# Miniprotein binders against q9h3h3, part 41

Target 1, 235 residues: q9h3h3
Amino acid sequence: EDGFTAEHLAAEAMAADMDPWLVFDARTTPATELDAWLAKYPPSQVTRYGDPGSPNSEPVGWIAVYGQGYSPNSGDVQGLQAAWEALQTSGRPITPGTLRQLAITHHVLSGKWLMHLAPGFKLDHAWAGIARAVVEGQLQVAKVSPRAKEGGRQVICVYTDDFTDRLGVLEADSAIRAAGIKCLLTYKPDVYTYLGIYRANRWHLCPTLYESRFQLGGSARGSRVLDRANNVELT
Below, E stands for the ipSAE of ESMFold2; O stands for the ipSAE of OpenDDE; V2 stands for 0.75 times the mean of E and O plus 0.25 times the DockQ between their complexes.

## First folded at step 5 (miniprotein)

Design p19
Fold by ESMFold2-Fast, scan of step 5:
Structure p19 (fold): chain B 235 residues (1-235), chain A 86 residues (1-86)
Amino acid sequence: as target 1 above (235 residues)
Amino acid sequence: STEELIERVEELVLEIAELVWEAARLAREGAPLEEIEELIRRAEELLREAEELAKRAGVPPERIEMIREAVEYALEAVREAIEEAK
């Protein structure tokens, strides 16, 4: 069986970003309406390209929940792209430290915790928990992919404002665990996404900065977090 | 016998762990997706065998659940490595 290439996956991601999103915006919608919205649009039933038998008749790229205090800030992506191009043409070594420096300089600091779940009750339940945490203010913003025709795993993305703020990253992890999530979580800075750095890249960089593993026996945090770049346990 | 079934379950769990570890390594190194997917498929097949044998051996459902969750958690890391190609 042939899988997707990095190029195919990138093209699919771009298409999803360009298509309409289903959004619960807590900045303008009462929190009391969330449960009805979640019941209307369970991610296991929302189809990527629309279907008469699904909640949507037209394409949906993402299903998202914005927290009451959410303020989108992608930083200076144009400046980041220009600096990245200059760095590549300079012939200088490209390292995680160099990318971190470019991200800080251009204020491209957001990142996200990722979890991949099969379509079904567990996915819908996990998303509902995350969405409630966003509306209640424990998380800033989150989105989940719609169901693909092939029926592969769907992804929930939980964003934080600053990937260099370890405490903020850890607090988001804690809130995800408090929502009942027990699966593996990985954290990816958006700077890697904007620069097109994926699993198989020319510089052999790991796009995942942190991993979170559920702790059996229930520690206060509910998880162990590893800094993959430095091979250091953070919790 | 019950002892033989339990021994076989333990052997399958170890084999699953080896397959998952190899799949994760290949995913990180950018090996062809076909090779990685075959290892995942084999691991999932062995997990189903292990669950059935554990049930026949009278292993409590909660222990079988723990084994399944441990394997699924490990497979999640492999699938995440593949998805990071985005």
Scores: ipSAE 0.000, ipTM 0.123, lowest interface PAE 21.8, mean pLDDT 78

Design p2
Fold by OpenDDE base, second read of step 6:
Structure p2 (fold): chain B 235 residues (1-235), chain A 84 residues (1-84)
Amino acid sequence: as target 1 above (235 residues)
Amino acid sequence: SPEEIRREILELLEKAWELLREALKLFREGDPEKAKELLEEVLKLLEEAIRLAEKLGNERLLKFAERLIELAERLLREIEELLK
């Protein structure tokens, strides 16, 4: 039963990506309008299918904020996939290093910090903090899932341009922490998503490269970041 | 083994899903031609997933693959309309 939840969640995530997004684009919209937009579309109230009484009448896949420096770059996803299939056919060992090299070669370098929060004030407050950080240029782009009918946890995704840039990944963690976020964060490269590398994959690859744990009174960053591949603390 | 087939189906569906998301992204970013190319690959992956799901007799995976096909075909139609 649990395996089916992951597939269903994947399908729902696809449907969500296909459905309209509620977007605040800081490139075209004045930053002064952000608070009104956040008040109009609180993630805890925006419903996936536009339920009666929700701020949205139509289905919403994601709520997103684009920063002024946001530039969409998907890289060569097709070439990545072809190379991945060829690699699988070759019988060569597949390692995190292999995936990193594929990602670099095909310029599929995006990744995201993920946080899961229950619907409610804490989620909306967290999202508002992230959205401000994006509009202020501390982060490039973020999105949050709308409220599901089942009332499950919503996810906030904060993207970075390059998962191989450790400094950029750590800077994004710092910006998230500065926005007041104290929950567990996990960092996942999009290449792992594009190649179908989920939890319990046949290659035993961990799709999470980094974990960030909030630390009171600790480092200037307010978090401990663990490199999961090497089991080394980076902060 | 049935478990291996199930795993393969899941991997195909996951890949198809990821490519479909990328195709949608590319479409939204104004690259409908590249989105179309990815959707062709998505459909191939889903056809194989359906074949394996039918072989396994897994109705749930089959229904999921069928739903993904519907989504991919819908996006493909939207792209084709734009390219006209």
Scores: ipSAE 0.051, ipTM 0.563, lowest interface PAE 2.5, mean pLDDT 86
Fold by ESMFold2-Fast, scan of step 5:
Structure p2 (fold): chain B 235 residues (1-235), chain A 84 residues (1-84)
Amino acid sequence: as target 1 above (235 residues)
Amino acid sequence: SPEEIRREILELLEKAWELLREALKLFREGDPEKAKELLEEVLKLLEEAIRLAEKLGNERLLKFAERLIELAERLLREIEELLK
């Protein structure tokens, strides 16, 4: 049954968050140490549950890089939840615009660009580029999943502070493209997570706000960004 | 209906899980106060999930919700110990 599958995936992801992380924290570590750290922990070789033959003998949940100015800010999640419940009981329309206003009012603004890549050189190269952009201040924070036992795709998450700041979201996309990444990117705001709005939600809302597709030889930007909520081209 | 209750449980569990992972992230990044706020919301969602799973009589969903509560409570204890 589908419910059982969802439980299993949720438990695995939960375990990843609870297991140790490999972190390069630019707030406390000199930028000059990044290249050695990246060489020691390429995500295609770091195994989820450990292996004496890999860089890690113990489980690793995530591999992360924190920028010098990174400061977590989830906003007023409790106030957001209370307002969301009031909105639902009011019978008023539930739309992307309504959710955006709730997020703004309660300062729940963070979101992330997601990319999925197969284990190998391309993943490691992409992650190295993202990590350098974080340490150099072009991006704020990022993480990448370790290699699963079965060798499925790994995910890189690149966070931004404010999903309503279209220019900031686009600047993050540009920095990702400048790192040589050519795959599909999707952007999801954390407010959708807190409100339980995901694929197959009751209101038929798309949890992906922005989508970025690489454009071969077509533009200096290197990508076309779509506002999925309004189905409008931004670039 | 049993189908609707099952759907509700899965929605609560997915939301609780995503908030729990964010709480752990905030804790590791040096914001234990915000992490605690998210954990309080996680525990509310999981209590409701357990109530519904018991009503539905679904042992798998019940056990999974209980496991998530154990993880949330473990993180909460670490945060409270740190804040002493």
Scores: ipSAE 0.013, ipTM 0.241, lowest interface PAE 8.2, mean pLDDT 82

Design p20
Fold by ESMFold2-Fast, scan of step 5:
Structure p20 (fold): chain B 235 residues (1-235), chain A 86 residues (1-86)
Amino acid sequence: as target 1 above (235 residues)
Amino acid sequence: STEELIERVEELVLEIAELVWEAARLAREGAPLEEIEELIRRAEELLREAEELAKRAGVPPEVIERIREAVELALEFVREAIEDAK
């Protein structure tokens, strides 16, 4: 009896959120201590459930860096959900544009760039670059998953304050690229999470709003960003 | 189809995990109680939908029970974090 795989993934994700986090908080910690902290807790070596042979003996759910100006704000989620129900009964088209309007009205604006990397030097180097960008103020907040017992890729999440601020989203992408990351990046607004919009939803909405691909040689920016909802190249 | 139902159940379970994650993060960061409780309410709503679809897809009752227990345990920890922050 193997059980249902999705159940195990969901349970593990929830457990990560409940377990302690390793946090470098630039609001209360001098920036000069970041390099030592990164050397002490490289994500390729930090184990999910603790191991005497790793930097941690106790479970670690996430490794995070908070910028000096970091201030969490979820907006009016209750109002957003009420408006979403009204939209569904109105007969009005449910498109990325209408969701954007609801998110703006209710101030539910945060989103994140996601990247998946195998454990190793490239992951640690990418994380160090992102962490420095956060502490230096080029990014607001980021986190990375610890190494799982079963192996597999680890995820880095880089948050932005406002998914409708295209310039801000693109500047975050640029900062991520400047950190040496060359893998596929995908951007998801948190409004999709609050409305329960997942893949294969009945409205055919893509919860991934942007994709970024590294481009060698041709672009001053260093990447190509696609607006997935409208299938339009932004860079 | 059964395959489509199973895929939707998997997606709902992952979405529940994202809601629980956000609720736990907000609780840890001292966000307003009403925002955290709304995320819990939504997670519970999606859990009910996932359970119903899983039953229609023929997922064994013991597996559905384990999914429910995992979600309920995680939500209880979030609620305890809320109480501790009072």
Scores: ipSAE 0.000, ipTM 0.129, lowest interface PAE 18.7, mean pLDDT 77

Design p21
Fold by ESMFold2-Fast, scan of step 5:
Structure p21 (fold): chain B 235 residues (1-235), chain A 86 residues (1-86)
Amino acid sequence: as target 1 above (235 residues)
Amino acid sequence: STEELIERVEELVLEIAELVWEAARLAREGAPLEEIEELIRRAEELLREAEELAKRAGVPPEEIELIREYVEAALERVRMAIEEAK
């Protein structure tokens, strides 16, 4: 726990967000250029801080693909953070319900499906599939982390507009599965990210709202989705 | 069989990445050119092996091309690093 504080993880996330991003923006770039872009910037080879052995000589925080209909809407993040500080000093219980209410009040509704993969061909292939689904309009926006200095697993994030819209969250899961993804997926609302709530948080909150496991046969959607908070199967 | 071939291709691609990373590190540190060139040659040999196994595993031609472009781009950056160190 000492090596993984919420403050440390939040600082790392902020650094990545502030460093330059490599972006394929389908709003301004023809879809026909995607395959060349993916070949130039395979996530298993793009390094976080740049080096001579990688496609980048300078730091890269994220590699992202924006869909044609993508319209950024972060909501009132400043108001969210101010309300969060007030909540912490109030002595009121901090629960998933409290965070959900703060997110709704401040319109911080986006969330993301996460998949963690080791650097290599499988990661690059999975990212290519996700990127094509974004450019083709089946997903709205996605990003993938660059390779860390020590190696370790990388993360692909596939965003949805509203974590309270269960149908929308499930539709994104279906699109990810249709793109050929078979690994474990977990869904996290961005409100947890903005407030620095990670695996080792002091309130012992589970930052994962949904979990998706690939399932052969049975399910028409190719996956079983679990609501982690209520321990209820949605599919 | 097919799954085992794909796993071996993934292992080879990872080994290639490690060789390229080590070559780049040596280039930055001004190591003897012969040591760097040996790593590059080994990486090129493993790339040929990975391409052959990927074909046997039925990996689509476009995916095999992505593997090659990926490795060739990384090797070119190592060669650029060698030139800049001069």
Scores: ipSAE 0.000, ipTM 0.136, lowest interface PAE 17.3, mean pLDDT 79

Design p22
Fold by ESMFold2-Fast, scan of step 5:
Structure p22 (fold): chain B 235 residues (1-235), chain A 87 residues (1-87)
Amino acid sequence: as target 1 above (235 residues)
Amino acid sequence: SMEEKIREIFKEARELLEKGKPEEALKKLKEVVELLKKSGITDPEIIRKVLEWVRELIKRLIEEGRTDEAIEALLEVLEVIQELIEK
């Protein structure tokens, strides 16, 4: 994945969004069915394009869990894309502040905590913990990538409604930690994903806004959250 | 045989879980890892059976509402076995 340009990564993300998803929707499915669903579709075994040896014979873009109170708000993505093209041709500086303003103007406010794990039992256990937190109402929605290539890491995305709401972002971090997650987390606003801002972007923007590190201590909810843009600790 | 020894240890681990002793069950699973390491070579059939038995124990722990710490420790055992397979 590190060998691809931002355009290739954006194209792969779009393909995943357009392909079928495996969804546990707590709005219509009893919570008692979650454990069986998780056992049927462990992310380490679900393949991106399907095969006879995996739980899926057809392509799967994402494996997702929707909380009982989940209400999707995608904003005006088309307006955002048009404004982005206009901004690029205007000659104005492209900065985190300019992108934040575009996102607010077009109501594209959602964002996500990301964790990258190797395919295996730790990935499956982490996903199960996140999925249970979503179904129990501690998180709103989450998804995990299927296994695309042998040995490649998979990503779990835990969404929040508004990346400009720092308290909400920090509350989601706390809920992830309470679910037993101890790995590095980074937070990325969906506006960056829609505009194709990844590690090697032309504008030299940091692709994530926050970083969370688990801090070992007597408290189960101990984590350190850093604002990456300003290099300031928030917790 | 090695397979019979491993099977007997998993039987003991299951019995310990039913008696409400998950920490002692985890200790039994560590004995399986040590036996596999001492063998020096990985037999895929034995590893497959060990993986199945550990998954069944995790399933029982989840069904009985056991502690997250016990599940985490069992997953560490599974990861060590997976690393042996990958060699």
Scores: ipSAE 0.000, ipTM 0.130, lowest interface PAE 19.8, mean pLDDT 76

Design p24
Fold by ESMFold2-Fast, scan of step 5:
Structure p24 (fold): chain B 235 residues (1-235), chain A 87 residues (1-87)
Amino acid sequence: as target 1 above (235 residues)
Amino acid sequence: SMEEKIKEIRLEAYELLRKGKPEEALKKLKEVVELLKKSGITDPEIIEKVLELVWRIIKELIEEGRTDEAIEALLEVLEVIQELIEK
């Protein structure tokens, strides 16, 4: 039964990835055009499948901002999936450490900080802050989901290139906090997404690797970060 | 009594929710669920109070953007309730 939910989430993610994206690409577009672009495409108003009254008449899978230094690298996803099938049939324990080794072996290292916000001004303001941090070089790349037909929360994803690089993950968290974000953040490595590790997985793995909570004055960095896989406080 | 202990832990969970600590409240909920499982308590009033706490914790986790933890908590509680009913 849990497997059905994971399959549904994977199918929705693939559909969004395959549909058109609205992209502000700082590699080819002047930073001075960002504010106008953000005003034209506020994520609370961009609809997943398009409709009258929204900024889009056609489907939009994601709204994204690429930084000047952004260079995508997804690694060997096919090799990862083949090794995963072999691991499942081997009877060996499936743990965060085992998945980490598969990711390293196949160079599937990217991951993302996730924040979920209700549609509205706070979401649009948070996205604007993240987008500016990307264009100014404090973050590499980010995307936000459009408003779903069913309603509900939207997600902002802020990517890092290596989930095993704790300093890089923490640096991204600091930049998110510096952009004014105060909500809960969770970090998910893309290897978990490719292998279908969601909330109710059969291996009882925590679907997120790191967790960040805002702290004003409680920490020099402004947040408390936990390594959920090892149950260790990082800050 | 086990009923009194369950009531105490439930009150501790509500206090944690009031303080904005839903993850700690979830840990207290897991203690309550484990005690229900061990004791075999099926009193509808006690079950109803536990479900009220589950709803509060789930609501707070969702509002904080912790949807995966909220769904995990719901599934864990539903599994225990199913086990208790099927006895």
Scores: ipSAE 0.000, ipTM 0.067, lowest interface PAE 26.8, mean pLDDT 78

Design p3 (at its last look DockQ between E and O 0.67; V2 from the best seeds 0.00; counts 0 for: pae E 3.7 > 1.5)
Fold by ESMFold2, look of step 7:
Structure p3 (fold): chain B 235 residues (1-235), chain A 84 residues (1-84)
Amino acid sequence: as target 1 above (235 residues)
Amino acid sequence: SPEEIRREILELLEKAWELLREALKLFREGDPEKAKELLEEVLKLLEEAIRLAEKLGNEELLKRAEYLIEMAERLLRLLERLLK
């Protein structure tokens, strides 16, 4: 209840979405400028509210990189939200299958791989690797949270355009691993974000569709990917 | 004049954004009743902004007003869940 409820976390996420973002947009910025931009705005030093001594003097909600082929298309989000409200009053069961069908019907198909890292060199190095993969075209778009004043882990989000395209989601996992990232990854379809469904929600839905764990001696990708909905290994 | 209407829309959008940010702050500080009051004012400002943007035929300003309405409605839904 006191600042750590799912509702409070959702409100803080909404505030970050509303604040300015620091964006490297490969569609309008030469790739040769990427390294200088990364050096100027390391996520471990970019502060949420522009603290003195930060590279940013204004609030920053997110740091993002858009790839050359990035074409924003969130789908029919308003129709999705209307159908969700109707579903809640219908008396029909609310299940992961119901959410999947709503997302497909309204073409809200994007999703993201998530990783959580402490501030410091590992975070900045991981972000640089992801940003390079985006600019080189191996990934479409990614963002990373700025540093909060109390510290704590930061999150890198790596987007895919269709969570129902399992091969595409697995290819993104492989591209993330090729960038040298070995930590736990979790995958969340954007439909959960647009409907405000987070952990500890009242429907007991789990927003995580896949988990990816790096393992020694594993597949060529170096990942063990678990489908959380069906409790089956994909790799 | 069209330029005068455009400036009025921008002022409405800026005030709505500031009140929405304040409502979020009040939410975090545990004052949901005051947050709700601010959100009701936010929605009034945005309805006027939409009316003027439609009169001007400015789709970009209309889209900005509609985005802020969605944000305000999302926060109202969060308040409803918290109070139940």
Scores: ipSAE 0.156, ipTM 0.636, lowest interface PAE 3.7, mean pLDDT 86
Fold by OpenDDE base, second read of step 6:
Structure p3 (fold): chain B 235 residues (1-235), chain A 84 residues (1-84)
Amino acid sequence: as target 1 above (235 residues)
Amino acid sequence: SPEEIRREILELLEKAWELLREALKLFREGDPEKAKELLEEVLKLLEEAIRLAEKLGNEELLKRAEYLIEMAERLLRLLERLLK
């Protein structure tokens, strides 16, 4: 039962990636139009399948904002996958270090901070803060999931170009915190998604590399970032 | 002609995209075997699209084909896990 659920969730994730996106591209659209776009497409009201009365009539996979410096680079995902299959066949131990080396070798280095929020004003306000930070160049790209029929939590993803660049990961956390976000953040490399390394995987790999917890009166960043692999605080 | 080759590539990519979406639907509906058959066709279409894009020297169309291959292979891996 649990296995079928994981593949089903992965298929739904693929379906969302393949469906149309609502995009604000700061490279082609004036920043002055952002507030009107945010008001037109609040994530709490945009529905996954274009339900009646929603701002969207058609299915929407994601709502996204692209910053001025955004350059899509996926790396060699095919080579990564072939190397991963060969590694599994070899019977060699698979560690976070192994995945890091595969990612580096194939230039599949993107990762994302994730936050999960209930639909409503808090989500829309959080998204508006993130979208502004992207348009202002503090972040490169972000996306938010549309509202599901079941009313479950929506996810905001804030990307970084390189999950191996600890400083860049921490700078993105700082920018998210500066945007007023106080919830728990988790950081996941995209390589883990491409290789199908989900929760409860057979290798016992944690798909989350970092956790960020907001701290009142703490350091200049306003958060504590934990390296989960090493169980070390970075801030 | 280069224009005819470009048109052929675009037609292959469009068909591959449609079949990939159908394969994903079949997978979600619980028909992984039919989904797998469609994915095999998708991969053949995309191999031809890549060949033509390389012949044309069109990097944009090549990248589009590579993206669709990535998606098809990702879905294929999901199917193979279910059929195991």
Scores: ipSAE 0.337, ipTM 0.746, lowest interface PAE 1.6, mean pLDDT 88
Fold by ESMFold2-Fast, scan of step 9:
Formats: C-alpha cells, structure tokens, sequence
Structure p3 (fold): chain B 235 residues (1-235), chain A 84 residues (1-84)
C-alpha cells in the first residue's frame, strides 16, 4: 500500500530472512515425504511469530522447498553494494539497464516470480502445486510467507538462477502455469531486493521486470508475458 | 590457542545476531532511534569478530561475519533513509 514506507517493507523482509525457516529439502529428504509435510505446514495456518494454536510455536520467517539440484549462489552482494554507492555518487542515471550491468558484474543474478494470495484454500493449493513442481525438478526452489497479518496477502516466490536468462525466466513461468497457477505473476530480480527497490522507490524504477497473466487461448491454456521495462510482449 | 579464539568469535557472532534481530524488531515496531543504537553495537562486535577470524585464518567464520555485516549495513541504510 502507498501508506507503507519502502524502509518498513525492507526491514520486514530482512527479519523474515533471519528468522528460522521451515524447509523441505529434496536434496536430503525423499519425495514421498512431501505430501505429509505440506499437510503439516499449510502456509495459511503457519504464523509469522508463532502461536500455540498453530503448527508452529516459534517464529517462522519462510516456508521453503529446495529442489534436488538446488545450489545457492548469491554472488558478490558486498561488491554490488559498494558499486551501488559509487553509482549513486557518480551522477550516472539509475535505470534498469545500469542495475542489470551492476548485477552481472557482481554475479548477483537470481530472481523470482511472485504471486500474492489471500490466506486460505487457494493459497495452500497453489503452494502445494509449486512445491510438487520443485521436488519433481520442474522448478529449482520456492518459498512462501507465513501468515503475519489478519486479512493481509501472503506471497509465493519461485526462484530462477539468472534473471538475465530470458528463456529460463519464461520456462519457470511455463512450469508455474503447468502446476495449475492462474493468478497474476510478477518477476523481480534479487538485486532489487538487496538495493531496497520496492514500490515508490526514490529512483522511480518499476520494481518488477516481467508480468505474466493467465490467458485461456482457444483450445489451449497459457500465459502472456510482458517485459515491463521495455513494454514488449514476449509471448 | 586457536580453539579459544574460535570460541570467542562464535560468541561475538551469536551476540551480533541476537542484537541485529532486536534492532530489526525495534525498527518494525516504530523505534528507529533505538534500533540504530543497537546496530552500532552490532557493528562493533562484528569488527572484532572479523579481526579475530582473520588472525585465526578461518574462512568459514570470516564468511559468517561478512554475512552479518551485510545484513547490518542493509538495516543501517534503511534507518538512515527513515531518520532523514
């Protein structure tokens, strides 16, 4: 919302990253255990700060599923931040293109498809579909926020290794759609998160690079993907 | 001894982690000035942790301290934007 400051949203994101996560790790856990884990920890019922009446008594920052081939690489975030400070003092224009180049130089390449859903059956069903796709190898890694605010939406994040790899980003969208997801998706590079680029940022950047809308096309189901930075339809 | 230095580094990292989490909580709850005070203490702890980790030659502990500095610097930038 317009009433929230970008600073408060960024602080909330940092707190979630630092608090404990509930993780199904397909690298060490058999796929046959996934359905029981999903039933135990539906995201609509897991509370952000813990509650004796919920599945968790302690704080949970994120609920995550790691694919069998998942190998985290956040790149050189420290070098990125130093270069970002230099860029701001240089007077050079701050655009999606300059941030892309900064991210490439420092190998901070990961990004994510985002979907926002109200707590309830549709959220839990969407998360289960995404989690199965991750464990089956169609997606690499995903996480979903716990329930933090009454009536507030929760977010599912589906990560890709390289936001500059357009084909890979589009393949992830296709896998999300194949999992039965029909809601609006937006794609955000992690470099924007590290640099604190949210809605209403002072650099007037669009906080997402791509947008995917479900579209029923004749005898087939699919999506339309828009490159928001260049205002170009990709599919 | 190397084991004594390692134990000291771990204690500094655990204290920095807890104070950083408290600073984040205070920031979210509307007390950015108190959060900044705690963050300044976090940075002092992490500076000492890095000095000891470099002396010990332990790359794993150095990486952990660098991660916490990264988180602390992110929060400091948010606090400085808000307080202006």
Amino acid sequence: as target 1 above (235 residues)
Amino acid sequence: SPEEIRREILELLEKAWELLREALKLFREGDPEKAKELLEEVLKLLEEAIRLAEKLGNEELLKRAEYLIEMAERLLRLLERLLK
Scores: ipSAE 0.250, ipTM 0.694, lowest interface PAE 3.2, mean pLDDT 85
ESMFold2-Fast, scan of step 5: ipSAE 0.231; ipTM 0.670
ESMFold2 (binder alone), look of step 7: mean pLDDT 86; pTM 0.840
OpenDDE base, look of step 7: ipSAE 0.318; ipTM 0.743

